VHH binders against Ribonuclease D (rnd). Designs and how they scored, part 16

Target 1, 374 residues: Ribonuclease D (rnd), of Desulfotalea psychrophila (q6ajf4)
Amino acid sequence: MKQENIISTTEDLKKIVNKALKLDAVGLDTEFVWERTYYPQLGLIQIALSDEECYAIDPLSIKDLSPLGELLADRNTIKILHDAPQDLIIMSQATGATPQNIFDTRLAAGFAGSISTISLLQLVSEQLETELDKSETRTNWLKRPLTEKQLSYSLNDVRYLRATRVILLSKIIGPKIKSWLQEELNLLNNPANYSTIADESRYKKVKGVNKLDRKSIGVAQEIATWREQKARELNRPRGHVIKDDILLEIAAIRPTRPEELANTAISTKAAERYGNDICQATARALNKKEVDLPHQQKRSQLSSQEKGALAQLKELITLKCDILGIDPALLGNSNELKKIIQTLYKGKTTHMRQSFGWRKEFLKDFYQIHRDTI

## First folded at step 1 (VHH)

Design f4 (framework vhh_8pnl_2)
Fold by ESMFold2-Fast, scan of step 1:
Structure f4 (fold): chain B 374 residues (1-374), chain A 118 residues (1-118)
Amino acid sequence: as target 1 above (374 residues)
Amino acid sequence: QGQLVESGGGLVQPGGSLRLSCADAGFTFDYYAMAWYRQAPGKERELVARIYSGGETNYADFVKGRFTISRDNAKSTLYLQMNSLKPEDTAMYYCAKDYLSGEYFDYWGQGTRVTVSA
């Protein structure tokens, strides 16, 4: 049988981290539940020191995960994950550390002649000719004790990550493509990845907010900001504080007194709990000058000329990716490509990941053709 | 930023049925609530149905009794069974990893078109 242990104390965690810090690379993964709380509920952290030495770290038993944070932030030991961003955010929140020196096998697969949307199961099957069991479903990772099957299943998510990385790197022959992969992996080191969007920007995610007048959008911004802070404080989903549709009703009437909330579908309990906070948020918005209020966002469709340019962009990406052995999805999804065309044709300067780094280099000839025709 | 891949859309007559599928290539499917949204030309995206990891479901009033959302965590696939289709159901249908609490990455597919022709 393979060496499989659950780590339930800070001292044992420190021992495993000290071993990991002496290695060139380790595999990492998390199991979590995220549907009833503001933050994901971390159930398990898996670590592979080798294909035969894997551990499950129990965050329910260990209050101080800072030793794991030392590993996560270490610049000498590579942390290998498959589809890393969510796991890194959860571990960053649990440890307080900013991830460094990350290798995402999902991204690497896209640069290595596979697809960048490949599952770990399929990737391990293709690269190592090993079949992983994915029959375990709808398990409660917060329940203890873990079954032997749950433990074995969870450790298979990390067991082969070290071997998978070696094979993927061997399939990326060109030094330029290796540098593009490294640039993409280095983006995972950015602390900005591990913070949520600013609370003051959360109103933009409320569907229908742009149908309101500017004063009501300002109210929606203040209420959404307050709601985000309250949901975090209570560790509840934001919709369990105030649902989006009720937030829009409140913003439309702009209540200055709690009694005015009776004109909305807000529950009696929520109105009793939050009425004063909601009215204070409304007052903050109403005290702003019109120039300081949010602007309404308008949507536009592509013209016939812009559709032609989009078709040319897609063709260029497909052909060049085929030559280089890179997955076209790494360049951007259809909505991102549409945004590139709108930016070029309408002269708008918008933040796009395709305007810098390796994607800009990939697309440089396409960009020059469009600038030179003006 | 894994891509969600929708399929199953098409042209169907009023009263017909379609089954939409959404494949998540990532291994985190099991941990998220999943949802179907739709967007008609010139309209905003609207929630059609949501399913939590535990199997609890929530439906928009305009599809209750006609649509059924389900998930297969072993296949990392989300489904929408659409019965008794109406012309007003004509839209692009998108799947999303959806949660009321937070946003770390927006996962939206490219969509699959449903056309109910009279």
Scores: ipSAE 0.000, ipTM 0.259, lowest interface PAE 15.7, mean pLDDT 82

Design f5 (framework vhh_8pnl_2)
Fold by ESMFold2-Fast, scan of step 1:
Structure f5 (fold): chain B 374 residues (1-374), chain A 119 residues (1-119)
Amino acid sequence: as target 1 above (374 residues)
Amino acid sequence: QGQLVESGGGLVQPGGSLRLSCADAGFTFSEYDMAWYRQAPGKERELVARITSGGYTNYADFVKGRFTISRDNAKSTLYLQMNSLKPEDTAMYYCATGWDYESLPFDYWGQGTRVTVSA
């Protein structure tokens, strides 16, 4: 009976985890709600021990999820997820554990002749000839009781992950490419991915921040940091405190008095509520020495020669990826590839993920050719 | 190609102090967020302290008030001043560089420097 597939006590969770720890691999997924709160609200955790033995773990009924943390951190049992980072962050926060020994089928698809942005539904359809039902729209996973349809659909998200991993590994060309996939998967073991101390780096994700001068970027950093603290305090999304476009307007004018906020599109209510905090954040930035201000990651124009080199890099990646069965997107986005060219031609040493590991090996001949031209 | 080189570890008695250094050979140091991690034998690697390119600092609860992270951009060097050392602080200490966890996680680690706190 379907009631038997729901784990609602710590004791039953321990039993399922003990079974999982004896297996080579399990499938994992989460369902959560993240539309009106600062932290995502965990609604459900799904686990597949096999395609016939799947369970839904109820985090609303289980106060202590530490047994799941033991599985998450275990180095002997592979945890298979599709598009792992978000689920791993929420499970790490819920359990206190750092994820280890992860297999992301989305990443693996990119090394196995597919695309690294493929949905689970499409991947399972293409690899296992199994069509997952999409007729039920995912709803509020915090509501109880869950419908029979919701439970069945949630378990299908993990049921085929073990089989999918086996097939994807069979399609990867040779041991070298498999080692490159393993390098990418090992990045998911890094505790930095699951740290709570990213507040002061949130400004980097504000589109358009790099168009500001360095002093205004400093102001944007302070305001973004304050906004994270305020959003967390209120348990609201950061945009409900102030939107990114308003943050950029404020950073550009660098207000020292709340009255100066009238020169931005901030609402009267928000200006009254937050004006003093915003001006204090501005003052903190303005009191910094220039050497302590964030560096402007300003986009510089490429010369005609550099544009030619970028086109050559993109062509080389496309051709070599086609031969090796690797998604070109795994080598880097357009901005990253542009930065490679700028680094090679301007002779400045820059840390970039393409300067080490498997991406360095992939690009070694391109680097050698272009170093010899300067 | 850049490399991080940690130094300053050693054997110290409880209550003692050490200053760890991490030298950046070949990076544009001032553009990166920097962190110190540690790993005790048989345990997972854990974050000790972080400093952003803009100079903001954050500390793990177990070191607050005892450790201070700082950077010297002119010397391309990261520091960890460790005061009031405890036996629990015994670990291999690593420095790391990167951007943030969502876009570009901390992905480059040095070989580490050993800190032993023993009577």
Scores: ipSAE 0.000, ipTM 0.289, lowest interface PAE 15.3, mean pLDDT 82

Design f6 (framework vhh_8pnl_2)
Fold by ESMFold2-Fast, scan of step 1:
Structure f6 (fold): chain B 374 residues (1-374), chain A 121 residues (1-121)
Amino acid sequence: as target 1 above (374 residues)
Amino acid sequence: QGQLVESGGGLVQPGGSLRLSCADAGFTVSYYDMAWYRQAPGKERELVARISSEGSTNYADFVKGRFTISRDNAKSTLYLQMNSLKPEDTAMYYCAASEYDLYGSDEYDYWGQGTRVTVSA
């Protein structure tokens, strides 16, 4: 029975953490449910001390997870995760600790000759020739007791992480590429990753917001700020307060009176409950000075010259990545590459991750060429 | 680049249920805004449900209370649980993904080929 591998007390958690702190590296993962609440509900934390010694930590039974926080913040024991950021945010929130000394096998795969968007199942198959069970039915990780199948499934997410890290590091050639990987991994140590995005900035994540005029973007900012605060207060997903598409409709019409909300797809109940708050948010935006309104971040079409430069950038990245054995996607997605070109042709190279660190080093010859021609 | 592959579509009677899956051939969903879109016969493609990289969900009015979007980041699978299906839910269902875009872009970087859902008596 693998039920005995479940850690359900703070005392047992301390024992496992003390053992982990004596190791060079451990595997970590989380299972959570994030459907009806503002914050994700942590269901399980998996830890692998070795491929033979894995535990499932039960956060529903353990009131104090601070011992896990000591491991998470430890600078001597590497914590290995696949696709780390969300798990690290959840564990940071649960423990109060800032993660340190993290190894993300997803990022490492991209530097080791695989793709940087690879799933854990595919990565383990490629690197260890081991097939993990993917016959899982959707599971409520908050339900107890866990079935044997659920526990076995969850522990396999951490069991092979130590071995995967060793193999990935063996495939990364030369100190320069290893230093680039380490630079990327070190970004996960930044406390800013584990702080919530300011409420006033949440509107930037609303898809389609930059199609609005500047005054309506200001309205969207105020409504998104209010919505974030209301969602936290109610402990509900922000979409359960006001959906993004409805927020955009409201911002476009800039309602000054609650009855104007009838011109949007907002429900009658939501309009009755929130109409005054929405109109007050709109008024705050409309009463702002021009200089205090958000700048519209429109995507313009690339000129023929800019399209040519983008094609050259993509070709350079593809060829250089093929030589170095790294995934082109690590340099940036399609939208980021377009932004590089537009920024260069405007004579500015600031406010993008490709303007500093290893990506700047990678792209230095491209920047030099375009500096000379622009 | 990963490949998004939808599955789980089929023929179902009104009031029935289907669970759609969007799986990868190497794609991770943790860093991405994910969405389900559909295109019904004679209509434009429309958003059904969205889940942000932060786990926030958004549902079209016509599916609210009936459909649930969820994801398993470790297994790189996005799901759409469809309950109380109606004939008007008949459509091609598409999985879409994009990395967070500061500009609030309407572009999705990755799209699947679609899975057909038919609801008929």
Scores: ipSAE 0.000, ipTM 0.356, lowest interface PAE 11.9, mean pLDDT 82

Design f7 (framework vhh_8pnl_2)
Fold by ESMFold2-Fast, scan of step 1:
Structure f7 (fold): chain B 374 residues (1-374), chain A 118 residues (1-118)
Amino acid sequence: as target 1 above (374 residues)
Amino acid sequence: QGQLVESGGGLVQPGGSLRLSCADAGFTFSTYEMAWYRQAPGKERELVARIWSGGDTNYADFVKGRFTISRDNAKSTLYLQMNSLKPEDTAMYYCARVDSYEGLFDYWGQGTRVTVSA
């Protein structure tokens, strides 16, 4: 009945890939462990050729995953994933290939009358009335041999993706919404999605960094750059070097001597281990000219009129999404919508995803209403 | 899917003109919004002009009437025609492709320098 096999050689991988390349669509997923290392440790790659023919690819046994890269980059076979970005990054790194022709069921759910944050288990339950087992979520995917329960559990993550895609596409209202979904899916084809963020830009990902003054943002940039390099050197998560909240505390006090780290919540062991590096990073920032420091991206508070416009924008999104059957969250989170209002009222063009493509088309009537009020 | 490469910058006198080009080796150029940004020494990077896939355009107030953004989808190339150049237009000019999916970046080229001086 069901074909559930572990693929442990490059030769067997090539056979499965050759079958996949003759199909219209396949399901893909990865299992990985990302608790104690800088890079995720790939444990398993799952592929579904049908709901009855599924395979678990063993990256611990296969040195050359390039055949999988051929499938990943193929423009004729659709690769179906749920919440694709992380899996695509891991597979791109493992194969050297740039993903092409991707279908993300999480995005599609948002266009098909569900929510764009839905889990795979909830989506399969809602759309196929099939209940997936949750009991293996804490499995160590690097251990061998895999149990039959672990194998079966892992293959369920891909088994229903082809059927889920068919049902989601059937529920999308009209060709316009299908084209909007395709626009979003096409973004996953871009090679730069699979490039590493420059170390000197990592500070931008630290929540709360823009609340610091410019000198402290400069310190945060230098410490974040150092932390990234140290985390890679040690092969540890960046948070195991220094957590984001501790990094912000250090940046705020701008330590010139290791003893000054006692004014932060940094551990005694971490301060002893990294104190000199942290102070050198701080010194690099403080030696920069003001013109070379990162700019503060502080947001002004909304005026009463701007708050009214934001409420109107949210109402228009909710009403139009209800009619079209799409998730309002696809238009942007509250902070993004606030930026739209600030941009319109301050008369400056800020680069926003809502200023182009399908989101611009969706919001065109709102922009027209406000054209003459600015 | 390719790299962005800017060209066409140089030294011009006030009132002069330059045409900047941005070549994209990617297959999907026609589907993206494209933009020109600039960064003057000691200043933050600012949006100059944008053009979306349907051909609609938008301009910063400080360049309206002087600059024109255009695209050639067949050649996968973005252009910025700059007329009536001022010393204040002196900056590094960057081509960008917009990829605003789930925290992914705008794609920036290496830049091309424009200097307006007598």
Scores: ipSAE 0.000, ipTM 0.151, lowest interface PAE 18.3, mean pLDDT 82

Design f8 (framework vhh_8pnl_2)
Fold by ESMFold2-Fast, scan of step 1:
Structure f8 (fold): chain B 374 residues (1-374), chain A 123 residues (1-123)
Amino acid sequence: as target 1 above (374 residues)
Amino acid sequence: QGQLVESGGGLVQPGGSLRLSCADAGFIFSDYYMAWYRQAPGKERELVARITSGDSTNYADFVKGRFTISRDNAKSTLYLQMNSLKPEDTAMYYCAADEPYWSGLYDSEYDYWGQGTRVTVSA
């Protein structure tokens, strides 16, 4: 097959995958549309075997993408992506495979003297002095046939990933920083990354849920769980089932009979279709013991001493990162840093990425000093 | 912790332009996926545009070629440049921040939504 060909059959996909499995590394990317469905709709998958041999895989024409799944899960061939998580989730869902042996150039840029939020176009410009075309960013990737310009654009997203990885690795200072990058990349191998947030936890994403009393938060949890299942079944956005505002109104009144839904702004059609399901969800919540109800989460405020410790933490991160040539953003966002302080001063055991591995090693002196002053 | 605050809405004539911003100086949103949603009276909330932490963008068909989403991570600010505005674009516009799925394994914080900024397109 020629350079920049579209792969439209499972047999041709198997041929390209067999070539890829003999290489040390390949570039991967996806194009998708996400407007009126529960899951993104996959439009293209791009693969670069070299800067001269790139292919666009057409998922609209290929019903069995399992050969791509074999490549995605392969521990011997590195898959290079820029800003990997969303593309990996989409490819995992399409293939049924759990990604393994991933190299994210966005993360690597942060360890190599650049910023960890850099775009692919900026990174390729800085590292390879090559300017990529942005003209196709607003195209409909589900429409066929694709134009030559769309194909060229899509393949440029993967063409330079292998070269970019080589250059980024050459700029990382010493084996310690390289091991920190590898530890970070290994987190992408975790199967838990490649599923939606647990249905029973989805209520936490509903703005205003923590203003409800605990019984109503329990009702919101059950209704949100049901809503996720219904939205997936229909392949529609969750708001098309029940909007967040309506969910909160329902949770506040805790309906046990469908006629009680008239006290909310729920539409007549939605009440007729979902009233029994909503009342059953409410009953499940009301039958829970108090100890099994969700904890009410409120925004925490730091004391003056804790604010001082947070300022010291930010200063330490800035200074140490400047010396090591790594991006401070890799250590955590402002909310994460605040949680570190709360863990140290308020005695919380919090699940946070700064409590293990290279981030814990980076912060060990700070943890020791502030534990001793408490 | 801060919150998301939208600004830049207002009244504009058909064919006009507006630039919306969404900012909170207390947050470093460099790892967040950001989006603009809108909701017109009596209609469902709908996605307008989304941008990943790596600047990959997705647009709704009804705004393609007219709107541009962008971000400034140093300022923790999200933008929506709206050109060639139509009466049908009249809505409340909301800013949203979602953490990548991989970071959600370790972070118990929920997603952020702004309070909205009103855009009215009429003569």
Scores: ipSAE 0.000, ipTM 0.375, lowest interface PAE 11.5, mean pLDDT 82

Design f9 (framework vhh_8pnl_2)
Fold by ESMFold2-Fast, scan of step 1:
Structure f9 (fold): chain B 374 residues (1-374), chain A 120 residues (1-120)
Amino acid sequence: as target 1 above (374 residues)
Amino acid sequence: QGQLVESGGGLVQPGGSLRLSCADAGFTFEDYAMAWYRQAPGKERELVARIDSGGYTNYADFVKGRFTISRDNAKSTLYLQMNSLKPEDTAMYYCAKGPSLEELWYSDYWGQGTRVTVSA
């Protein structure tokens, strides 16, 4: 490969973006180094204007990536990626833009008779009968200069995305299934996908938090909020500040003095370093009025009849997906399917993605059958 | 709740294949996003592949086309199928879990690892 394929200035980036904005579709990918840090480190961004015109954008050399943001947010140029969410989050954070008009070949493969876990190389091999270079080894994408082999390898990740999209769309059955795919792709346009969960909501992700009483859940919320902020400040995983299990132990005892932390499994170094912060977080929770405390969420087990209905739902999905050539995983995971059954049998309205759009249409026969028996 | 237990590592020749497994003793495996990370001697841990509760996957660029991540919710087990192995793939491989794919940028739950050595 030639050095002219590397974009290392904002002005050259603007030229490539202006060219891309005149096209109907471009391929995009990122390379990053994932260390045990709060965020991955962006090493490279690849763009394919055609199978013959591909570029590697160097984010280490370019201070202002906002021109790439204009492309990401553009509603007229489709951005084609394989397994888009992580790449879109990284590019959104680097550019400040909300991605629009995205085509994920991984999702499309699931609607086109393949599995939604297919790799890019396997997909390109199956659909285009083209073998991509498998000889490239592990690479530190932060190191410069890149070798010609590393550059060639990285560009092949985007080179065939435009062609792959055309072939996948040709294999999707009729306008109905194509509309279902488009509904899924449109979800990638949602700004909520690219916003960090509010620190104050992080406690909801701590497994076991709902086993605590309401005051202790309040303490867990304040400690989780503090922990998130401290982890970002230190650029370390949140578990390196305090692990979830230790956070729950602390919330249960509601420490008012640092020495009370000795009743938990917290390390002596962490207790010395964070004891005062933890006690301040606890005090904030204990000073809240009862109405301001988080509500305790509860779950119920499925009855024998509900388990039978769940088995029927899974069977229906498997059979119908086989006929339509759609990957069953696109309909929902086991937890989501359980919620469908609970909603139908308890008569409770629960917000779930299977209650609207293409999934509701897919499941209409199952819903009709169970409304007749309930 | 439960410990993540990796298995399937070993010594293989370049170009060989290996399948790693990660068993979750917990009762809510299907609710979690899962990931494989690796750490070579003298290097930092790096992401290899991720899979969310719905089966959606993401791969590090250096394994695209060679490795496949998958899960079996009925067995509470995560898999990594490794094909066309290279000496550079030699590392300790770790299983991790988190509440969502986005939150696997950092992980709170880790296994003890399984060693993969690719050598002639």
Scores: ipSAE 0.000, ipTM 0.270, lowest interface PAE 17.0, mean pLDDT 82

